# Ledger of designs, part 7: VHH binders against q9sj74r43to173

Target 1, 131 residues: q9sj74r43to173
Amino acid sequence: QQASIAWTYHPHNATLDLCFFGTFISPSGWVGWGINPDSPAQMTGSRVLIAFPDPNSGQLILLPYVLDSSVKLQKGPLLSRPLDLVRLSSSSASLYGGKMATIRNGASVQIYASVKLSSNNTKIHHVWNRG

## First folded at step 4 (VHH)

Design m10 (framework vhh_7mjh_2)
Fold by ESMFold2-Fast, scan of step 4:
Structure m10 (fold): chain B 131 residues (1-131), chain A 124 residues (1-124)
Amino acid sequence: as target 1 above (131 residues)
Amino acid sequence: EVQLVESGGGLVQPGGSLRLSCAASGFTFSSYAMSWVRQAPGKGLEWIGRIYTSGSTSYNPSLKSLVTISRDNSKNTLYLQMNSLRAEDTATYYCAREDSSGSTYTIELPFDYWGQGTTVTVSS
């Protein structure tokens, strides 16, 4: 299976427009992608976009989350379930500039986001998972 | 702070060879599988290959005869050796760390960090 990223950087306003391509592991599963602006190697503090299907309609739902310091690390059989997350509204997800969209193509998903970077150094720290 | 810094890119003639380096810091390099990934302008990412903590490698089948990935844990450095370079190999090359922190990944590009990239241009 494949995951990939297509992106365009706009130097004048330090904005990165990207499209993440991922694949669901199951029809009722989820796909998440995000970055941690404060600590590139830590899950805690990450700002993530999670895409998952509505159980009744199958239409995609895309929700922004922040993994705060109170998030419990799960092990074993329940690791694939979503973590306990602090939900952010799309309008308050300032890291993504308010631009977020998702498109489903069969078992694959595309997540579009616009990210404001703090510097001209384009070091991108990604996290993604699915369950 | 986790950092991956690629180097060794530049202009190379078709048919030539080039070795890229990736200097890692801020984490225990020997504990992570590492990948090389490239992106031509306006295109998606193309996975090149992976090296496990054991030193074993796996490659994109389209590239396996043209590239070799190696690592030197004593120097915290990852390498990509490329031979028989073609114009189509013109791209930005990224060093990427595979997430081994208990996350569930089942795809070719499971990463939690990558560097800023180094550009390789293949032309006369």
Scores: ipSAE 0.000, ipTM 0.092, lowest interface PAE 18.1, mean pLDDT 64

Design m11 (framework vhh_7mjh_2)
Fold by ESMFold2-Fast, scan of step 4:
Structure m11 (fold): chain B 131 residues (1-131), chain A 123 residues (1-123)
Amino acid sequence: as target 1 above (131 residues)
Amino acid sequence: EVQLVESGGGLVQPGGSLRLSCAASGFTFSSYAMSWVRQAPGKGLEWIGRIYTSGSTSYNPSLKSLVTISRDNSKNTLYLQMNSLRAEDTATYYCAREDSGSTEVIELPFDYWGQGTTVTVSS
């Protein structure tokens, strides 16, 4: 498929380094990847990183959001505003180990994130989408 | 009695090639997606790639040009072909069984994986 994920687990500090590989559906579109640390693969409550090209500069922008339970997802074809998102505060950096990065190669995009796992949870449920 | 037994590791020269095998038993091999994972000395676990029941593959892009994963369901065997080996590819290599082949859930550790086979890339 047009999406995959690579990971490296560091048992010493229970940290998971992730790299999500996706593809843009449109040159001006976005690609999002996220995790829900509290629920199995639920979109609502997920912490999402969204990568998109700045139309002015052409450089990739990577922003963290949360899919809030009070927010309705748009019905219909996935477009540039399919998700009602709330940008996360800088405190969300603790969930990603304070580090996030993105890189583009043509229509492909890579999103890097580091996640600290709880001592009793070695399962990560991830979600992704694009528009 | 699910068992996964890796083999094929050893000393190989830089630039060389090596094929690892994983012999599976105790379950219906053809019904499960399988992965390869490695751990370099003093480092964490690094996912290499997965092969689905359909035979489709998904790789760690940093390794995609250097490895190929395949399977032979008639022999209950998973393979990892590695080319252009480098010193930094020195690691213990593990095969692992996925719970359902879903990419929606990342499970660490996998339910079943073997003891590993060690690959040393050195002169």
Scores: ipSAE 0.000, ipTM 0.223, lowest interface PAE 12.8, mean pLDDT 67

Design m12 (framework vhh_7mjh_2)
Fold by ESMFold2-Fast, scan of step 4:
Structure m12 (fold): chain B 131 residues (1-131), chain A 123 residues (1-123)
Amino acid sequence: as target 1 above (131 residues)
Amino acid sequence: EVQLVESGGGLVQPGGSLRLSCAASGFTFSSYAMSWVRQAPGKGLEWIGRIYTSGSTSYNPSLKSLVTISRDNSKNTLYLQMNSLRAEDTATYYCAREDSGYTEVIELPFDYWGQGTTVTVSS
């Protein structure tokens, strides 16, 4: 499977714990998953966690991003300033945590995160992509 | 419309076994990964496990030794086999459709899960 998601919802604190599973296109590629709190499930405006290999060491790293018109998710290095996960928050949802584990000899990755929902919104638009 | 209908719940003795079914309609069942989710009285939703389109399975590690998920694409049916049932397994059990596309919407509760079937474990 190219991508899938596992989750557990905790209604007492309105938190959704997630594990996203994604497969890389190539050993030098990236995999990203996140949420778009403001729009019907589109990439622009999304708060994402992106896993990609460090060009110098080859080790996978996981960094938080806000995807807007200034972010280039194309061939080559990402051009965006990494953010703390608290900066991925909005009035409708907040993304917390962010750790990863590689699986299948580095061909796939699991990204772990938690989403805090506002009291009036149980709907979350999530997105994923790879390159 | 997408419909998922769970069945097979009921009263079972501790240590017993039970098989739940989920009948799917309104979509191409064989094209989707499927999950089981449960909710114990007064507790949150707990993911049990998933079965991929390939038939491979993935389970909540806390439940892996107690459950088996299978599917029959010719019958558009998902199954959950439970063994060695305990009082703490008393819950309403739901089946749910998963979509691994580029962009997805998560709604709680999902529009693409059934009404649930209740399992009560007691003597």
Scores: ipSAE 0.000, ipTM 0.177, lowest interface PAE 11.7, mean pLDDT 70

Design m13 (framework vhh_7mjh_2)
Fold by ESMFold2-Fast, scan of step 4:
Structure m13 (fold): chain B 131 residues (1-131), chain A 123 residues (1-123)
Amino acid sequence: as target 1 above (131 residues)
Amino acid sequence: EVQLVESGGGLVQPGGSLRLSCAASGFTFSSYAMSWVRQAPGKGLEWIGRIYTSGSTSYNPSLKSLVTISRDNSKNTLYLQMNSLRAEDTATYYCARETSGSYEVIELPFDYWGQGTTVTVSS
C-alpha cells in the first residue's frame, strides 16, 4: 500500500477532516499531501503539508509549503513551522490544522489535516507526491 | 432537480418498530448508492448504513442488530426498518445520495440530502 486517504465531513461547520497515509521511497525521502483550490489535481498552486526526517536528528517533521510556478520544493522557501494549526487559504477552500499522527518503522507516515469549505461544492481536489 | 424526501417519522413507544421511506426524484436512482444518517437533538451526525447499487448493505456496527436498509428501484424509494427502538434513537433521520472518494480526488461522502423526518421514542 503506497498511499491511501480517509475522511469525515462535518456539514454543520463545513469542514472536511482527513487522514492521509503515505510510504517513503527512501529513508531520506519525503511524503506530501495537499489541496489545489484553484485547479484540479496538479502540484503547482497547491497548499501542501510535507513530512520528512530531520537530517540532524532523524526525527520526523511536518511543515507547510505553498507551491507555484516559480517555486520548487528543493529550491523554494521553507515556510518552516511545526504544525499544531496552520491556515493556508484561498477564496474557495482553506487548508488548516495540520498534524502528523504516527510513523510505522520509519517507512510510512500518517498526516492529519482539515479543510474548510467556502462554497457548496462537493468535490475537493487533492494532490500527493513522494521523493 | 435532485430531490430526496423522507417520511414515516413520528412518536413510537420504546421497544416498537418503525419504517422510514425516502422518495427520490430528478436522477437515475438505481445508479447510486444510498445512505441513512441521523442526528439526535444537540448532537452530531451519526451514519446508520448504506445500500449499494447491487442491493448489498453495510451498517454502523453499533446499530446493525436494530436496522435494515432496503430499496425499491421501480418506485425510486429507499427504506429504513427499525426495530427494538430505544429513547436514545430519538433523532432526525436523513436519507442521502452517496458520492465516492479516491486517492486522487476527495469527494464529500454525500452530495444530496433530504430535509429529514423526526422520530421520537417516548412513552
Scores: ipSAE 0.000, ipTM 0.170, lowest interface PAE 12.6, mean pLDDT 69

Design m14 (framework vhh_7mjh_2)
Fold by ESMFold2-Fast, scan of step 4:
Structure m14 (fold): chain B 131 residues (1-131), chain A 123 residues (1-123)
Amino acid sequence: as target 1 above (131 residues)
Amino acid sequence: EVQLVESGGGLVQPGGSLRLSCAASGFTFSSYAMSWVRQAPGKGLEWIGRIYTSGSTSYNPSLKSLVTISRDNSKNTLYLQMNSLRAEDTATYYCARETSGSYETIEFPFDYWGQGTTVTVSS
C-alpha cells in the first residue's frame, strides 16, 4: 500500500484525529496530505501538510500549505501558500497538529493531524499526492 | 549558480532582538516567494513564515507575534526581524526559495536552501 489513512472521531467536541501513511517515490521526494473543504478530488483549494527530507541533513520537515483558489483560473503552475489555522465554521474545518514520524527506515512517513468539524458536518474531502 | 547566504546570527541575550539577512544571487530574486525555516538543537525543522513577490507575508501562527519578514528587491536581500528572543529560539536559521506547483500536484516546496546561520540565546 502506497497510502492509507486511519482516524478516530470524538463526537463530544467534533474532532477527528487522523494518521496518514504515505510512501516516498524517492529518498529526496515528498509526501503530502490535506483537505479540500470545497471540492473533492482537486488539489486547488486544498489545505495540505507536506513531508519532505532536507537534502543536506536528511532530516524530515513537515510544512503547511494552501493551494490558492484565487489562482485557479490561471493555466500553468500554481504557487503553494502556507496553511494558517482556520477557525471552525459551518462550511469549513480547522486543521492543526502537524506531527510526523518516519517508517521503514525513512521510506514512508506517518503524518498526524487533527481536524475540527462543525456540529453538522461529518464529511471531509481529503487529498494526497507524492513526487 | 543559485546561492542563498544567511548572515546576522550570533549570541543574543534573552529578551533581545536580532535581524537576519539572506543575500540571494544567481536568479531573479523579485520573481520568487521566499521562506525562513529554523532547526533547534535536537528538534526537526520549523517553518517560520514566507514573503510573496508582492511583499505580502504569511507566518506560522505560533511565531507571528515574534517575527517580521521583509525583502529588498533592489538589494536581492531577504530579512527576518526577531523580537523578545528566548532560550527556545536558539536554532540554525535557513532561508529558502520556494518552488511552484501545478493544479493537480504539489511540487517540492523549496528548491534551494542557504547554509544557515546560528542564533544562540543565552545569558
Scores: ipSAE 0.000, ipTM 0.141, lowest interface PAE 13.3, mean pLDDT 68

Design m17 (framework vhh_7mjh_2)
Fold by ESMFold2-Fast, scan of step 4:
Order: sequence, then C-alpha cells, then structure tokens
Structure m17 (fold): chain B 131 residues (1-131), chain A 122 residues (1-122)
Amino acid sequence: as target 1 above (131 residues)
Amino acid sequence: EVQLVESGGGLVQPGGSLRLSCAASGFTFSSYAMSWVRQAPGKGLEWIGRIYTSGSTSYNPSLKSLVTISRDNSKNTLYLQMNSLRAEDTATYYCARETSGYEVIELPFDYWGQGTTVTVSS
C-alpha cells in the first residue's frame, strides 16, 4: 500500500479530521495530499499539504500550498498562501491545520489535517501525488 | 503582536549580490526557527531555507550554492545573503516564523512578513 487515508467526521462542527499515509519515491522526494473545493480530483486549484525532507537534517517539513498552473512540484519545495475559511452557505471545503509524523525510517509519512465542510455538503474531492 | 518586516530589496544587476533583512518583534525571536520564502511574478511560493535556534541552517537544494541565511538574536533580525543573482531570482521575498516539533511537525509557518521585492535586471 503506497498511499491510504483515514478520517473521522465530527458533525457538531462539520469538521473532518484526516490522516493521510504516503510513501516517498526517493529519500529526497515529496509526498502531497489535498482537496480541490472547486473541481473533483484535479491537482490544479487544490489546497494541499506537501511533505518533503530537509536536505541537511532529513527532518520532514510540511508545506500548505494552493496549486496553480505555474507550479512545478518536481523542481522544489513549495509554500502556500493562507487557507480560506468556509462560508456558512458554501458548498466548498477548506483545509485547516496540518501536522505530520515520519514513519519507517523516513520512507513514509503520515499527514494530519482538518477539513471544514459546509453544513449542507459532507463530500470532498481529494488528491494525492508524489515526486 | 507578532510582526515581521522585510527590507533590503531593490534592483540589482545579473551576477550581483544582495542582502535582505527581516526585523522581528512581539515574540522571543531567539526561541524560533526562521525561514525565507519567495514568490516570483506569476509563480507559486518557493521555500529558500531555514535557520534553527542553534544557528544551524538548511537550504532548498536548488538554491544552496546561491544563498546564506544568518541571524542576530541581539537585534531580533534574520538575514538572507544572495549571490550570483539571475533574472529568475526576481521575486517577492518573505520572512516567516516556523512552528516546529521533532518527528511531528505542525504547519511550518504561523507568521509571515509583508515581503520585499527583488528585481534582477540590467
């Protein structure tokens, strides 16, 4: 299993707590997971958390990012703009928080995130990738 | 309130050097790791590097030969020295305060500066 996801939904505050597990292609690569509130399963427009190892220490760094068509993930680490808040009547989702833990001697990562959903929609479209 | 203010940007010719500063206030600067991040026009954000509380540094491998990060805790100031500047280094440069934990890492940055613009052109 190279990637998996687990979640717990909290209906009282419309929040989905997520744990994404991913495996790196190489020790210097990256693993990312996110959601696209505007389009299903597309990387462009997604709010993502990207994990990559610090090249000197090997410690993982977690980057929240909004992907656009100008982004080249294979060329370097990325950082996001601030995450958007969910509007009460919106059908969109917003990605909040983010933390991670290394597993299997740095070959895999668990990314923890929270997603705030609108009260009228519990569906999200999520994506993951690695490089 | 936490504040980060970048300065030192401007026009520089290709092959030149430039040093950026980030003045921090509203928190115990010496207790936090700090990073530099940039955004080129029409492009996404790119992490440049970090400096730990110990003074040790870590860099984006694509930029390591071109930059040096340092800090002066007595002045609450973070620095980015850039050498051999190229047109592709034209960007807005941001100072950011890190959140960090060993093996469990919260969101990497909890506060950002306003940015300072570097234009590499002849």
Scores: ipSAE 0.000, ipTM 0.132, lowest interface PAE 14.9, mean pLDDT 67

Design m18 (framework vhh_7mjh_2)
Fold by ESMFold2-Fast, scan of step 4:
Structure m18 (fold): chain B 131 residues (1-131), chain A 122 residues (1-122)
Amino acid sequence: as target 1 above (131 residues)
Amino acid sequence: EVQLVESGGGLVQPGGSLRLSCAASGFTFSSYAMSWVRQAPGKGLEWIGRIYTSGSTSYNPSLKSLVTISRDNSKNTLYLQMNSLRAEDTATYYCARETSGYETIELPFDYWGQGTTVTVSS
């Protein structure tokens, strides 16, 4: 499998703990996972966590971004491609509740995040990509 | 005890240049990667770039031609050089310390400065 996801819901605080399992295309590549609350299965508009290796140490770095229309992504199926324009989002950081972790094992990566859910328990539409 | 203090912001003409500084104290500055982040009025945070402990840099592709990040470990200071400034570069600029141990982080940045405002106008 190129990608899979596991989750645990905590009803007392309306928090969803997620673990995304992905695979890098190249040793210096990136893997991104996120949520698009407005449009399912589209990267544009997504609040994304991007994991990539530090070129000096090889240690994995994880940062929150928003992918907006300036990224020039096609609306459609998720495809693996480089991200040319990304930006940090306070909205993305707030959505993930400040709890994030990433672990690398060879070409595989795990991204752990906690997501605050709405009071109406609206279904979360998740997306992923890599480059 | 950890403190980050930005300086160097102000009013600048379009096409001008500015160098921002971030004075760090209360920790071993040379042991941390550092980032610059900006926020334009009414917009979200936009990551500008980082500098690793080695001095290597990584930039937001949309901003790479505008900026240069450097550090002086002997002075515990981080710098952001900006050239060819445009009105759309008007923002509050923050320096931020990247969380150590990227295998597990609570937030991508554990400490932020208070910010310094850059206004690009004629």
Scores: ipSAE 0.000, ipTM 0.124, lowest interface PAE 15.8, mean pLDDT 67

Design m2 (framework vhh_7mjh_2)
Fold by ESMFold2-Fast, scan of step 4:
Structure m2 (fold): chain B 131 residues (1-131), chain A 124 residues (1-124)
Amino acid sequence: as target 1 above (131 residues)
Amino acid sequence: EVQLVESGGGLVQPGGSLRLSCAASGFTFSSYAMSWVRQAPGKGLEWIGRIYTSGSTSYNPSLKSLVTISRDNSKNTLYLQMNSLRAEDTATYYCAREDSSGSYETIELPFDYWGQGTTVTVSS
């Protein structure tokens, strides 16, 4: 399967633990998953975690991005900003600041993250993509 | 499967008008917001405007006085009317479907499907 998501919601602290499963289209490609806090679900404004291999080392890198509509649509780098992450389910696989983790197995990738939701907002719009 | 086919491009004199069409197939056209995007030679992509399922429109403020977007759901067709064309309007024009489901082919752009494009040249 090209993509799936597993999650556990903790209502006592409004925290969503998740694991996104994706597959690369090519060995040098990327896979991304994120949340658009606005309704309806639109790509612009989404906070996204992108996993891609370092061209020099081949090691998987995980970076947060924001899809920003403040500029003209451009084929170019996304603005990198932190997500509101509470915890990781698998800290031993962390590749970025101890708050996000990726695991790569051939063409497949797993992205682990925890997101804190507002106490009165339980509907989450999420997005994913690959290239 | 999903297809978007633009038509109506060509050579236009400065000050002229042109209407582009986009024929959609392979999906429920009336259920999606649609956009027009253009790319001038050697430049980046510029968003022109959007039309919602309701028929309401939203435009790039730099282009609002020059363009009108409309749709005909009975014909699965999207339109872009352009007036008072200038040399700087020379570009390839793309019709694009907005992804309301949260899945799309490129993370740099909020569209899950693009047409092949139609070229407009404004020359004097």
Scores: ipSAE 0.000, ipTM 0.109, lowest interface PAE 14.9, mean pLDDT 65

Design m20 (framework vhh_7mjh_2)
Fold by ESMFold2-Fast, scan of step 4:
Structure m20 (fold): chain B 131 residues (1-131), chain A 122 residues (1-122)
Amino acid sequence: as target 1 above (131 residues)
Amino acid sequence: EVQLVESGGGLVQPGGSLRLSCAASGFTFSSYAMSWVRQAPGKGLEWIGRIYTSGSTSYNPSLKSLVTISRDNSKNTLYLQMNSLRAEDTATYYCARDTSGSVEIELPFDYWGQGTTVTVSS
């Protein structure tokens, strides 16, 4: 099982409950899943959930992140788009509705998320990657 | 020890082409996305593009038609092919490791090379 996805759509509140199934490429690696609301074929602009193990505890961590080329960069370590993270956590603008969880089963991982759709559209495109 | 070493910079005429390389060591290169970033004299950093572990690429839309990013995992090397170079492409070019999943989410570019300079002038 490299990757698959299942979802249930709730039209009364325009939310999509997702379960993404992925496989880690290495035991210390990451698996990410997300949606690009503007262009389904591009990673730039995607709102992603990244699952990775904490080096100290081995506990799986799941964090929301935005891949956005419009953010100005600086040489060296850079804080990851705090404004985008604030936007994702807001009640009216949160793509993931504040609902997310992850479960590890050996090399496999399940990412659960709730996605709010502004257009009440049942068609959805997703992206995933691992490293 | 993580190291990134850029090479291939130099003086080129307007309209010319140039290929930059970035040699990576000290980490599992195939497990990380890699980016190219540039800085023109007196200006801020500008992201050029990224290549994912899958080989898929994502580019700054302003530069997409002018550049191609590729990688060779067997050689731990990242490449940037640039065509139709203009005077405004004069900059120091850096490769950087994209570690969004393995460090604090706020620190996605944790290792940078020293940079290689490209000068476009007649």
Scores: ipSAE 0.000, ipTM 0.089, lowest interface PAE 18.0, mean pLDDT 65

Design m21 (framework vhh_7mjh_2)
Fold by ESMFold2-Fast, scan of step 4:
Structure m21 (fold): chain B 131 residues (1-131), chain A 122 residues (1-122)
Amino acid sequence: as target 1 above (131 residues)
Amino acid sequence: EVQLVESGGGLVQPGGSLRLSCAASGFTFSSYAMSWVRQAPGKGLEWIGRIYTSGSTSYNPSLKSLVTISRDNSKNTLYLQMNSLRAEDTATYYCARETPGTEVIEFPFDYWGQGTTVTVSS
């Protein structure tokens, strides 16, 4: 109810198409979704996409992060290394990132993204959070 | 045709400074917000920052103190000033045009440059 995810894996292209449904706690908050390919169910090591409003325009920004032990969650966007597994299916060329949508009240967010995996035998362990 | 062409990359010593340019053509440059994005070898995309049509800027918090984005609408040119360059700043740097958005945002962007490579090495 608070969050859900749907995905489709394409073995021939080694691509995972996903749609994450989340909700903001506040109008200035953030929502993040990601995977940890190495250590299932751990936040540390996760490759995450974080959606948050731009303070100047109110438009959503989507940033890729890799969570490590130095990351502090309370400071807004997480500061870490870039995500190296994400590819956007929409737009020209092979681009990385996600597609985001907000509902009129700003309470809901949908993140659409494609993740290119090195192995189709890998099980996906996903995480999400908000602040 | 919409075109974005980055330039100014090259080999730079650690601690150096570099200014990248992005020449825009085929659209009304002054009507679009523009961004810089980079990709280190073998890594994903990292958003650097955005400049609005007003000239206001918004930066990735991890890079805010290291970069400055500006634009010259009379030259249809976007700039990225980088100071105190480090080995980890080695990447291909792209300029991108933001699709004017309502409640749906498609990232990374609707048009993308071919990139200019910055290598920080001694």
Scores: ipSAE 0.000, ipTM 0.170, lowest interface PAE 12.2, mean pLDDT 66

Design m22 (framework vhh_7mjh_2)
Fold by ESMFold2-Fast, scan of step 4:
Structure m22 (fold): chain B 131 residues (1-131), chain A 122 residues (1-122)
Amino acid sequence: as target 1 above (131 residues)
Amino acid sequence: EVQLVESGGGLVQPGGSLRLSCAASGFTFSSYAMSWVRQAPGKGLEWIGRIYTSGSTSYNPSLKSLVTISRDNSKNTLYLQMNSLRAEDTATYYCAREYSGDTVIELPFDYWGQGTTVTVSS
């Protein structure tokens, strides 16, 4: 398994604190984690957090994105592609409604995030990918 | 209280130029990398670029020839200069705070401004 997740739910404010552990395929690649509310086995439709390296510093940049049928992610360095290919809707901006952090150790990456859930009964279906 | 307030948006003619400002308060501005992000009507967010504490910059390759990001740490202000504006540059523009410091944990985009709207039309 080259990916895992840990989380803690806070019912008082309906937030989910999570830590995603993933690995890069290459030093210039990207790693993504997300939630798909409609189709748990599919990346399309997911609200995702994507980590990719800044070409000047090598430090990670973390951005929330929506994967939909009009947007295609491919393997390789994310920053070398048109960023309009990876979009963030205003609904995905709510995934940012909290604190985000990344750390990198060689090929490994940890993404920390706090996510506001729409209701206490919302099912959580998570997906991840890399390129 | 951390605050980011964008200004400078408005109506501009195609081919024109515009400079946006982002006034920061409630934190040590000089200790943080800052980014600009935009959202066109009916589309998602698009990252424009980043400026480090050193003043070095990194840009979205699709936008690199059209924009320049700068900062004035004495005024706690971030700037976005846009040139050769096109109708497709019509969007709400946001500034956002990123972390870049002496830790193994990075805190990218932990605060956003409310946005300023740019309309490119004749």
Scores: ipSAE 0.006, ipTM 0.211, lowest interface PAE 10.9, mean pLDDT 65

Design m24 (framework vhh_7mjh_2)
Fold by ESMFold2-Fast, scan of step 4:
Structure m24 (fold): chain B 131 residues (1-131), chain A 121 residues (1-121)
Amino acid sequence: as target 1 above (131 residues)
Amino acid sequence: EVQLVESGGGLVQPGGSLRLSCAASGFTFSSYAMSWVRQAPGKGLEWIGRIYTSGSTSYNPSLKSLVTISRDNSKNTLYLQMNSLRAEDTATYYCARESGYEVIELPFDYWGQGTTVTVSS
């Protein structure tokens, strides 16, 4: 049970409420989850949330990323090496307009997010990885 | 409405120093931890550091010796002091709001528009 996801879709406002459950492979590692709203079969273009521990306190930090054609998720500490991403856009902002939160219990992590989907895209493919 | 407005960016010579400001409005600034994040042209987002409601700070280990984050709750303002700037520090710098608790919130709606820092050579 490395990873799982629970969601509730609200068609009246095209909002997807979700909770991603992941597991770190190391105490200083990261866990990421995301969707690609434009092309569900591709990693490129995915909007991802990456959770990793604050190096001084150990508290989780959650950062949104947009993956472009030049980037792949890397193993290891993300704080030392940023991913090559597209420019922040209004469309990307709208995907994460709801509340986002992380909770950690040992090696387990929960990422809560609310995502607004376009009315013409009911096909989403979520992805996850860790390092 | 929540707003964050960065300022203080500009052109600086290698080895120089620069202080960025972030003016917050529309929420109780003193109740939230705040972060700085940057994005170099054509590159990904890089987390710089955070400051808790207590004033305690935590930094990206790669940047710890180069930056200092501070806040003035009476002015609803967040600061980023940068020293020994290099060409690789050329980026758009954003301030972002996050929770002071175990729950972290970094919604796009609470990011500023960014301020650009260019380190000339």
Scores: ipSAE 0.000, ipTM 0.172, lowest interface PAE 14.6, mean pLDDT 65

Design m25 (framework vhh_7mjh_2)
Fold by ESMFold2-Fast, scan of step 4:
Structure m25 (fold): chain B 131 residues (1-131), chain A 121 residues (1-121)
Amino acid sequence: as target 1 above (131 residues)
Amino acid sequence: EVQLVESGGGLVQPGGSLRLSCAASGFTFSSYAMSWVRQAPGKGLEWIGRIYTSGSTSYNPSLKSLVTISRDNSKNTLYLQMNSLRAEDTATYYCAREYGDTVIELPFDYWGQGTTVTVSS
């Protein structure tokens, strides 16, 4: 309820442009958004983008993770870098490098991403969380 | 300074095996969980697996039968054993340090420079 998502689907190249809107619980907290290509009804196994402020500079950092099914709600980091370009691949969807950005406005955050979908499946279950 | 240095990459024939090493310095290695991550040419990053401080491991399900992660705390070294290598395993392999039971503000910016594995005949 303290989160929303907007998207534009491009059927000719099977890409989905997303903007996730979330809010931090605390000024030093994190916000995450993602998809689970293997099991749409669960968070475990999800490929997620997590945004959090660097404690030293306050700059927003965006990191991709895979949530590990053998460890409840625990992440497997893919990369750590501020506002960098990352591509995540899966059988049904991928997050493009060169298409990710974050914007922060106080306690609010926007995560922009482009997702490549299988042309036969436009139904994606997204997940989000914060801490 | 915290430093992670990968080694052991190189050219391997399909079906071969390789063991990668990650030498850690500048921190108490035994107190941290460690991960391996790879990036194939022109593709995105793929998490391989993690090893906890206890020595327990957790793997990407699509890679579990191919890899084994281990650590030697007396040598401050993390290992990735890879068997039955395929052309699609050609990638740059990175080790990374993490604190994490949950997502928190700790930056996961302590990564090695990477070591390249090429699987080709």
Scores: ipSAE 0.000, ipTM 0.112, lowest interface PAE 15.0, mean pLDDT 64

